VH-VL binders against q9vpl3. Designs and how they scored, part 304

Target 1, 224 residues: q9vpl3
Amino acid sequence: RGKINIQRPKAPHYERARVVAVTQPKYPELPKAKSCFKTRAERTQQQQENPYNEIIAREVRNWLDHSRLVAFFHLSSITADDIFRVRVQLHKQNLHLKSYGSKIIEQAVKNTRYEAIVPLFHSNHCIVFSPDPEKTAALLRIVRRVPQMVLLGGIVEETMLSRNQLVAYAQMPGLHAVQAQLVQTLSQAPGHLIQQLQAHQNSFVQVLDVHAKNQMNEETPKST
Below, E stands for the ipSAE of ESMFold2; O stands for the ipSAE of OpenDDE; V2 stands for 0.75 times the mean of E and O plus 0.25 times the DockQ between their complexes.

## First folded at step 11 (VH-VL)

Design D112 (framework fv_anetumab; at its last look DockQ between E and O 0.33; V2 from the best seeds 0.69)
Fold by ESMFold2, look of step 11:
Structure D112 (fold): chain C 224 residues (1-224), chain A 121 residues (1-121), chain B 111 residues (1-111)
Amino acid sequence: as target 1 above (224 residues)
Amino acid sequence: QVELVQSGAEVKKPGESLKISCKGSGYSFTDYWIGWVRQAPGKGLEWMGIIWPEDSFTRYSPSFQGQVTISADKSISTAYLQWSSLKASDTAMYYCARDEGIYESYYFDYWGQGTLVTVSS
Amino acid sequence: DIALTQPASVSGSPGQSITISCTGTSSDVGSDNYVSWYQQHPGKAPKLMIYEVSNRPSGVSNRFSGSKSGNTASLTISGLQAEDEADYYCSSYTSSSTPYVFGGGTKLTVL
C-alpha cells in the first residue's frame, strides 16, 4: 500500500503554521524600476546582510556531501525536552538531527540534483544526517517514540527515496550488495527518480520491493 | 541467535514486592524496544508497556500505568518488570519480547519463555 | 481490554485450508495500520507468524498467509497439519499510546 502521505494526523499544526505565514506583514519595498539599478555600495550592503545565510548553507552542503543517509521529517509541535532526548539517542548512533530554514536549504542545493527537496521545508521540519546508511533502521526505531516526527523521505547514497522506499531500504540492513545495486539503479536516471519521488502512488515502491526480494538470498531465521 | 531468557517462576503473597528479569543475547540489546506482555491463566495476551533500553524511556499501556515499573540495565542486557505490592489479580504468565518494527510498524519477533507469577495467600 | 474480535474457535481437517478472522474498526485494522499474527501452542510462548499484514518471517511455512480487507484481517492456513493446532492472536496498532492491541485469540482444532 505504500504510505506516501506527507501529512500524518497532525494536519492542524501544518495548517496553523501556513495561516501564520500568510498573515505575516509585508514591508514596503522599493519601487521596482528604481531598485533594479543598484549601486556598488547597495550591493555590498546586501552581501553583508547575507553572510550568515551563506555560512549556514555551506554547513548544509558539507552535511549533504559527507552523509550517505539523509532523512527528512515533518515536525509537529514538540517540547524542547522530548526533542533533545531524541537528538541524544540519535547522536549515539551517529545520526545527526538538524533543522534549517527553507531559504538556507534552497541556497545549499542550488544547481544540484537535490533542488527538488526544497518544497519539503515549506512547513516545520527536521533533517537527520548520517555517514552510515545501515543506520536507517536504527533511526526509524528511535523515532517511533516521537509521533511528532513524520517521515517524508530521504537520500541514500546520493539517490532520493520516497517514504516507503526508505522504510523498505531500512528493513534490509545486512544486504549491502543488494542495497548498493538498488541505489545505483535509481541514480542512473535522476529526472526519472524525481518524478517517482513526487508520485503519491505506491507502484514505484512495489517495484523496489520486488527487486530487493528477488536479489536476496534466503537466510536461516534466528528464531529456529 | 536472538534469545530472551526470563527469570524463573515466582510464588508470592499479596502485598509482597517482585522484580522479574529478561536477558537478551545474540543482538545489540540497546538498539531494539523490549515489551512486556501479560497472559492471565486461560486468557489472551495483553500489552503492558515497552522500554528503549539505552536511556530507559518507557511507555506504558493505560491499563498498567502506575501498576508496574519497567526498567532496564543495559550493562547486562537485561530488562525488568516489577511490582511494589502484588495483588492476587497479578497471577499470570509474563512475557518479554523484542520489537523489530520500524517507524509505523509494531510487532514482537522474539519472545522470552515466560515467567509464571502466582499470587496467593 | 479487547478492541479486536476473533472467533473463539475454528476447526478443519488435515489438508484443508482454514481462515481466522480479526475484526477491528476503521481506526485500527481498517486503515493504514499494520496487523501481525502470533501462534501459541499450549504452555509455550507466542511465535510471530505474520507481520505487516502479509509478510512471513524467515522460517515460517508458506502455508501461512495474511491479508486484510476493510476492518477485517485474515490469517489463512493452507494444507492444514496437526502441528497447526494452537491458539492464534492478531495484533494491530491503534495509536502512539497503544501501539499493540491483541485480539481475544482463536483456538484452532485439527480434526
Scores: ipSAE 0.773, ipTM 0.892, lowest interface PAE 0.9, mean pLDDT 80
Fold by OpenDDE, look of step 11:
Structure D112 (fold): chain C 224 residues (1-224), chain A 121 residues (1-121), chain B 111 residues (1-111)
Amino acid sequence: as target 1 above (224 residues)
Amino acid sequence: QVELVQSGAEVKKPGESLKISCKGSGYSFTDYWIGWVRQAPGKGLEWMGIIWPEDSFTRYSPSFQGQVTISADKSISTAYLQWSSLKASDTAMYYCARDEGIYESYYFDYWGQGTLVTVSS
Amino acid sequence: DIALTQPASVSGSPGQSITISCTGTSSDVGSDNYVSWYQQHPGKAPKLMIYEVSNRPSGVSNRFSGSKSGNTASLTISGLQAEDEADYYCSSYTSSSTPYVFGGGTKLTVL
């Protein structure tokens, strides 16, 4: 009994082949599943046309326009819980931590003065917004608790600052403190000047007085 | 003026529990980290841990993790250092200090006067 | 273990300038700019003298200055006075897990 070659079955008899051919269920060609692979172009177009993205982009722009302090952070393997805790702490200081997708940021800052920040958003990032630039130090103290938040830079009073510049800014005495110091310094200057001017006058008067006394002593005739 | 005032000297026996305090004044207590530093007799300074008083977030030195507990009561601007069971080796001066540093800059600008803890049988 | 090494003792005469060194064992010791110096008189709490390598807090004498070269930070005291006799400790940032490391301390004697 010849080994049934299961790999190359003998062609069935002509009649059988005909019956098999006719009885083969014509499965409707499954509609070629439109390859769920939306072309990059279709994905990009759909993302651009998402009204939601536009709304979020406007929100980002609004935050940027109304913030005097903006800080950019890279997030390195941070947990949602850690983010939440930091967010709460920041919020208590009127610091607003937000996270947006890179595409949303790009859309938000396109053709704006903030376009230069786009290169900062290549990975997971968050942004902290504040209306008060004096909160920079507070921000940088709070973020110590989360080493996964890496400072990239920021915007202070519409000026873009590097990481180091932002840290340096935070270390500066507040404007009011500097002003107070200036006022104090200026207030002391006249006093010192007056003292110096008076010192010379007093010295001169003292010298004159000594001279006058000496002259008076010379004019007192020795009453023999 | 910024000031940190610590509780008085303590004399304890091994196995006893202890809680010492550090009260801050002259600044916003919740806006600065508070650290604890140990100094054994005739030895150098050793960092123990820090706390963020607003929510009591704490970070410990590996050497002190599980050995002590750092806590804070922001309502009275007070930080605490406590032991559940003292050892003779815990005999030291303990300082609380305010950290003024930002981001990666860590330094203590104001220090408490210190609390001497003596543990002897 | 990241350690800061200080000389055990230094001495100087009044009016002289002395330098105390603080050397990190690892290249990672001290992001380039995060070294602090503390002065401690006997029986007293430490006092911050220098922060971030070279900055003086308010109230600290200008006789105290800080510098850094490579992995060695230095505290210089110019015009040495009797009151400067104390222990001096350096501190540095090392990592987020150990943000504070202290040197072993240096005893300064004024002769």
Scores: ipSAE 0.852, ipTM 0.934, lowest interface PAE 0.6, mean pLDDT 87
ESMFold2 (binder alone), look of step 11: mean pLDDT 91; pTM 0.936

Design D90 (framework fv_anetumab; at its last look DockQ between E and O 0.34; V2 from the best seeds 0.68)
Fold by OpenDDE, look of step 11:
Structure D90 (fold): chain C 224 residues (1-224), chain A 121 residues (1-121), chain B 111 residues (1-111)
Amino acid sequence: as target 1 above (224 residues)
Amino acid sequence: QVELVQSGAEVKKPGESLKISCKGSGYSFTDYWIGWVRQAPGKGLEWMGIIWPEDSYTRYSPSFQGQVTISADKSISTAYLQWSSLKASDTAMYYCARDEGIYESYYFDYWGQGTLVTVSS
Amino acid sequence: DIALTQPASVSGSPGQSITISCTGTSSDVGSDNYVSWYQQHPGKAPKLMIYEVSNRPSGVSNRFSGSKSGNTASLTISGLQAEDEADYYCSSYTSSSTPYVFGGGTKLTVL
């Protein structure tokens, strides 16, 4: 009894072949599943036309326009729980942590003074907004809790600052503190006024010098 | 003026529990990290851990993880360092200190006066 | 283990300038700007003398200055005085997991 070659079945008898051919269920050609893969162009177009994206973009613009402090962070393998915890801490200080997609950011800042921030948003990022620039130090203390939050830079009083500049800014005495000190100095006897004014100037110059040194250190390319 | 005041010297036996305190004043207690630093007799400074007093988030040095507990009561501006079971090797001066640094800058600008802990049989 | 190395002792005469070095074992030790120095008199708590390599806190004498070159930070005390006799510790940021590392300390003797 010849081994039935299951891999190459003998062609059926002509009559059987006819019956099999006629009885083969013609399954309607499944409509070529429109490749669920919307072309990148279709995806991009659909994203652009999403009214929701426009709404979110407007929200981002609104935050940018009403914030005196904006800080940009890269998020490196951070958990949702960690984000939530830091958000709560920040919120207690009137600091608002938000996360937006890169496309939304791009749309939000397009043709605005903030367009320069787009290159910062190539990966997972978050933004912290505050109406109070004096909260910069508080922000930078709180973010220590989350090493996965990497400071990229920020905007303070409509000025874009590098990471180092933002840190330097946070280290400066607050405007009110400086003003209070000035008032105190002015209230003192005229003979000491000049000396004290010079001291404040020197302190200011020192702060500026530290700032300048930090800038110079940024410009020195690590010669590999 | 910023001040950190620690609890008094302690003399304990091995196996006993201990909780020492550090009270901050003259600043917003919840806005600064508080650290603990150990100094064994005749030895250098060793960082133990830090705490964020607002929510009591704590970080420990690997050497002290599980060996001590750092806590805080923000209502009374007090940080704590505690042992469940003291060892003779825990004999040291313990300092609390306020961290003034921001972001990656870590430094202590104000220190407590220290608490001497002596553990002897 | 990331360690900061300090000389065990340094000595100087009144009026002289002395320098205490703090050297990191790794290039990662002491990111360029995060070295601090503490002074500790016998039986007293440490006192911050320098932060972020070269900044002096309020109330610290201008005789104390800090610098950094490569992986070595330096504390310089000019016009050495008897009161400067103390132990000096450097500290540096190393990593997020170990943000504080102290040097072994340097005993400064004023002769």
Scores: ipSAE 0.853, ipTM 0.934, lowest interface PAE 0.5, mean pLDDT 87
Fold by ESMFold2, look of step 11:
Structure D90 (fold): chain C 224 residues (1-224), chain A 121 residues (1-121), chain B 111 residues (1-111)
Amino acid sequence: as target 1 above (224 residues)
Amino acid sequence: QVELVQSGAEVKKPGESLKISCKGSGYSFTDYWIGWVRQAPGKGLEWMGIIWPEDSYTRYSPSFQGQVTISADKSISTAYLQWSSLKASDTAMYYCARDEGIYESYYFDYWGQGTLVTVSS
Amino acid sequence: DIALTQPASVSGSPGQSITISCTGTSSDVGSDNYVSWYQQHPGKAPKLMIYEVSNRPSGVSNRFSGSKSGNTASLTISGLQAEDEADYYCSSYTSSSTPYVFGGGTKLTVL
C-alpha cells in the first residue's frame, strides 16, 4: 500500500509522457473539458457525421442518376419571390430547380466521374435537373428573366459540358444523332473542362455581380 | 407555321383608352417571350416591352415604363398592349413579335402584321 | 438608352455586293453582345435576316451574311436583286433592362 501507481508506461510512451508533462503546465496544452465555441474544423466534422447529410446526399445521387440534363448556375442576390416564380416556370417544363450544400454535393459525387463539379458549389448556386435533355432550350429561355442565374455548365446524357457547349447543344434541337455527335466530340477533351469551368466561374461571377448591381440601380430610384 | 395575328387598325381621339391584341398560333404560346415594337410614321423601330405569357411577367423599356400596359391571356394565346389615355404622339404602327433567343441572345423571329393606331382630334 | 448608328441610305446595282453598317459603342456592339438584322418592305412587318451576329434563319437566302468588328456590325448582301430594296434595321443587346436597341434604319435602293 503504498502510494497509487498512476503511471505504467511503455518505453516509447514514457518518453512521450515526459515531454507532455513538461509542456502540460502551459495553457495551450491543458486538456479542454468542454468548449462553447467550436472551431471551423470541428463544425465541418460535425456536419460530415450528421446522418441527415447522408440521406440528402443520396437524394442528390438519385437526381443525378435519373436526370439526362443537369445544369449548374451561380446564383447572385435575388428576392425569394423572383426565384420562386422561376422555380414554378421551370417545374411546368419538368425542370427541377434545387440547391444543396457543397458538403452534400461532395458526398453525392464521391468516387464518381462527376467529382469535378464540386468546386462549382463553393459559392452561392443552384442546380436544375431534368429527365428531358430536349428541354435545355426551354430552360435557357426561362432563365433569361433572371440575370442573377449565371450558367456555369452542365451534364447532358452523362457527359460534362462547359457553358458554351451546353448553349451550343441547346441550339441544335430536332436531330438527336447530330446532338449525340456534338456531345461525343466535346467529351474528347474532358481534362481541359475543369480548368475552363473554374476560370470562367471566377471571372463571370465578378462580371455578373456588376451587371446585377447595375440592373438593381437602374430598376430602383437612386438615393436622394 | 408560327403566326401572330394582330387586331385591326384603330382611329381614336386624345384621352381615349385602347387595347390592341396579338394572337399567336402554330407554336406553344406560353413557352416563348412576346415583345411589342412601335414604329412612328416614317421613323424606325422602338422596343416597348416583353412579356412571359405563362405568368404574365413583364419588362418595359425605360422609355415606355408607365406609358402602356402589356398583358396576356394564355387561355386564348393572346397578348395585349393597352393605353389608359391616348395622346396624339401615340400615332404609330405597333407590332408584336416572338423572341426565341436563349440565355444571352435576344431577337424576334416572327412578327405580327402590325396594328395602325391613329390618334387625332 | 444607346442608339445605334446606320447610314440613312445605300444603293447598288443588280448583281453587286453591298454592305450596311451598324455602329454602336464598346458597351453594346463592341462588347460580346449579339446583333440581329431585320428587313422591312414598305407597308410590311419586319423580317429577321440575321441573328447572333452571323446566323441566318431557315428560309433566308445565303446572299445575306453578317459580321462584327470592333464597335461595328455589318450586313452584307451579295448578288443584289430588285426584291432586296427595303429598309434594314440592326438591333443589339445593351443590358437586361434594354435587351433590344434598334438602329435608325438604312434604306437600300437597287438601281
Scores: ipSAE 0.742, ipTM 0.876, lowest interface PAE 1.1, mean pLDDT 80
ESMFold2 (binder alone), look of step 11: mean pLDDT 91; pTM 0.937

Design D91 (framework fv_anetumab; at its last look DockQ between E and O 0.30; V2 from the best seeds 0.67)
Fold by OpenDDE, look of step 11:
Structure D91 (fold): chain C 224 residues (1-224), chain A 121 residues (1-121), chain B 111 residues (1-111)
Amino acid sequence: as target 1 above (224 residues)
Amino acid sequence: QVELVQSGAEVKKPGESLKISCKGSGYSFTDYWIGWVRQAPGKGLEWMGFIWPEDSYTRYSPSFQGQVTISADKSISTAYLQWSSLKASDTAMYYCARDEGIYESYYFDYWGQGTLVTVSS
Amino acid sequence: DIALTQPASVSGSPGQSITISCTGTSSDVGGDNYVSWYQQHPGKAPKLMIYEVSNRPSGVSNRFSGSKSGNTASLTISGLQAEDEADYYCSSYTSSSTPYVFGGGTKLTVL
């Protein structure tokens, strides 16, 4: 009894083949599922026409226009939980952490004074908004909790600052503190004021004098 | 004026639990990180960890992770360092300090007076 | 392990200028500007003397100055006084996981 070749079944008898051919259910060709994959062009067009994106873009513009402090952060593999915790801490300081898509940011800042920030948003990012520029130091203390938040730069009082500039700004004494110091200085007797004004100059001269003396001492050859 | 005041010296036996305190004053306690630094007798300074007092978020040095617990009570502007079971090797001066730094700048501008912990049989 | 190396001891006479070095094992130690210096008298808490390489806190004498070259930070004390006799520690940022690393300390003796 010949081994039934299950891989190449013998063609059925002509009559059987006819019956099988006639009884084969003609499944309607499933309409070629329009490839649910909208072409990149179709996706881009649909995204552009999404009224929701426009609304969000307006929101972003509104935040930018009403914030005196804006800080941009890159997010590197951060968890939603970590973001939430930081958001809560920031919120307590009247700092508002927001995350938007790159396309939304681009749309929001298009033809505005903020257009220069677009290159910062090539990856996952978040923005912190505040009406108070004096909160910059507080912001930068809080973000220590999340090493995955990398400072990219910011906007303070409508001025775009690099990362280093923003940090430097945060380290400056507040305007009120500086004003208080100024008032205190001005309230001092004229003699004391002059002394204070010259203090930095005198310090500089002293440093130079020390340097000059050190150079002179090095140039005096030990006459053996 | 900013001040950190620590609890007094402690003499304990191995296996005992201990909790020392650091009270901050003269500043907003919840707006600054508080750190703990260990100094063994005749040795240098070693950072143990930080706490953010507002929500008690804590970061530890790998060397101290699981060995100690840092906590805070913001209602009384106090940070704590505690051991569940002391060892003789825990004998050291412990300092609390306020971190004034921002972002990647880490430095302590104000220090407590220190708490001497002696663990001996 | 990232370590900061300091000389064990430095000495100077009153009125002299001395320098204490702090050298990192890696170029990443301390970043460009994240070195601090602390003074500690016997039996006392450390005191911040310099932060961010060269900045002096309020109340610190202008005799103390900080600098950095390459992977070596330096504390300079000019016009050395008897009261300057203390241990000095450098500290640096290393990583987010270990933001503080201290040097081994330098004992300064005023002769």
Scores: ipSAE 0.851, ipTM 0.935, lowest interface PAE 0.5, mean pLDDT 87
Fold by ESMFold2, look of step 11:
Structure D91 (fold): chain C 224 residues (1-224), chain A 121 residues (1-121), chain B 111 residues (1-111)
Amino acid sequence: as target 1 above (224 residues)
Amino acid sequence: QVELVQSGAEVKKPGESLKISCKGSGYSFTDYWIGWVRQAPGKGLEWMGFIWPEDSYTRYSPSFQGQVTISADKSISTAYLQWSSLKASDTAMYYCARDEGIYESYYFDYWGQGTLVTVSS
Amino acid sequence: DIALTQPASVSGSPGQSITISCTGTSSDVGGDNYVSWYQQHPGKAPKLMIYEVSNRPSGVSNRFSGSKSGNTASLTISGLQAEDEADYYCSSYTSSSTPYVFGGGTKLTVL
């Protein structure tokens, strides 16, 4: 629904951070020292990389778990200025543009219902997270200024959608009424919130499934 | 309910400056692209450029780059088209229009009434 | 190419169906690019009739339909009526630097 930590820029890399325990053992007597030293160095670096990757993977999991809208884009070469300006415009709409390594995404979604998204990240990419699925149209309107961001698909209310399904979702008649009802449900007493959210989520998936079947009988326009 | 109201017709001489306006109402002005379209007398439609009013990001058609300036004042929901020095060839009807398209879709769903600019010696 | 090719004029009698063509290239109308259609009565602003090749905006008569095949998009008006007499423009995406390219326009005359 929100970021886990706003004050966490990704520069500098955590890979250079090392923690040396004061309890590490002294050198053993008369060992095969060179082989042992190399093995020790390899173990230390592997250990350091694993904690860093796990921290970032947990961040991705938290975003996925707390976002009712997730959109995936292929990102071709683009200037830092252009992507920064788009990030600012998206942020004003509560849309959060992020980028993660493919291995981190693989780790984040392992043994979850979202494992199927991993192939989307074999190349340069970015992800947009938001607690507000009603902002899908706003997202797709803003990213028009960045042709380097090519929509691959998304997740809405825990349901994976193809590119065409996500665009259709953004244009679907009556979406505003469904989104307004969901907001009202969240404002109700906590004792009934989970049931009503689950019911609306299931109904929403059912509507998208009917829409997707209707969409399959039309020629799907491509941008290029 | 969505309405784009443009400033009135202008009769100008070559070399004069001009700024015409397009005021949007009935919708969230900063959530949509605004485009400008020219129609010379007896001719078709030509896209001139568009603006994202929230941060005034603009893109111009290659044919109009450097010929006009597109701007916006989001505090009064108004977009502008401006010439620093008019030419007789600038005589045309000028429309502003809202773009409702998302992702790879581009189309104008609401149009202003147009501003006729006449530049004559 | 900065303009799409439309016939200069088309005519039909009330009650007939007519079709207005819009021909471009593989880099604009062709492929998967979207096409839109606008109606313009004399002295009036254009009005959106069709977007994304075949979709009608709310309030546009179902007598208007759009389609595309190859490099040619088509606007079909069935049950032709006197008020359909107007100029019609197609528009297509071309590139990120020119996302709107218009046709030259077609004058529809209802006989």
Scores: ipSAE 0.728, ipTM 0.869, lowest interface PAE 1.1, mean pLDDT 79
ESMFold2 (binder alone), look of step 11: mean pLDDT 90; pTM 0.930

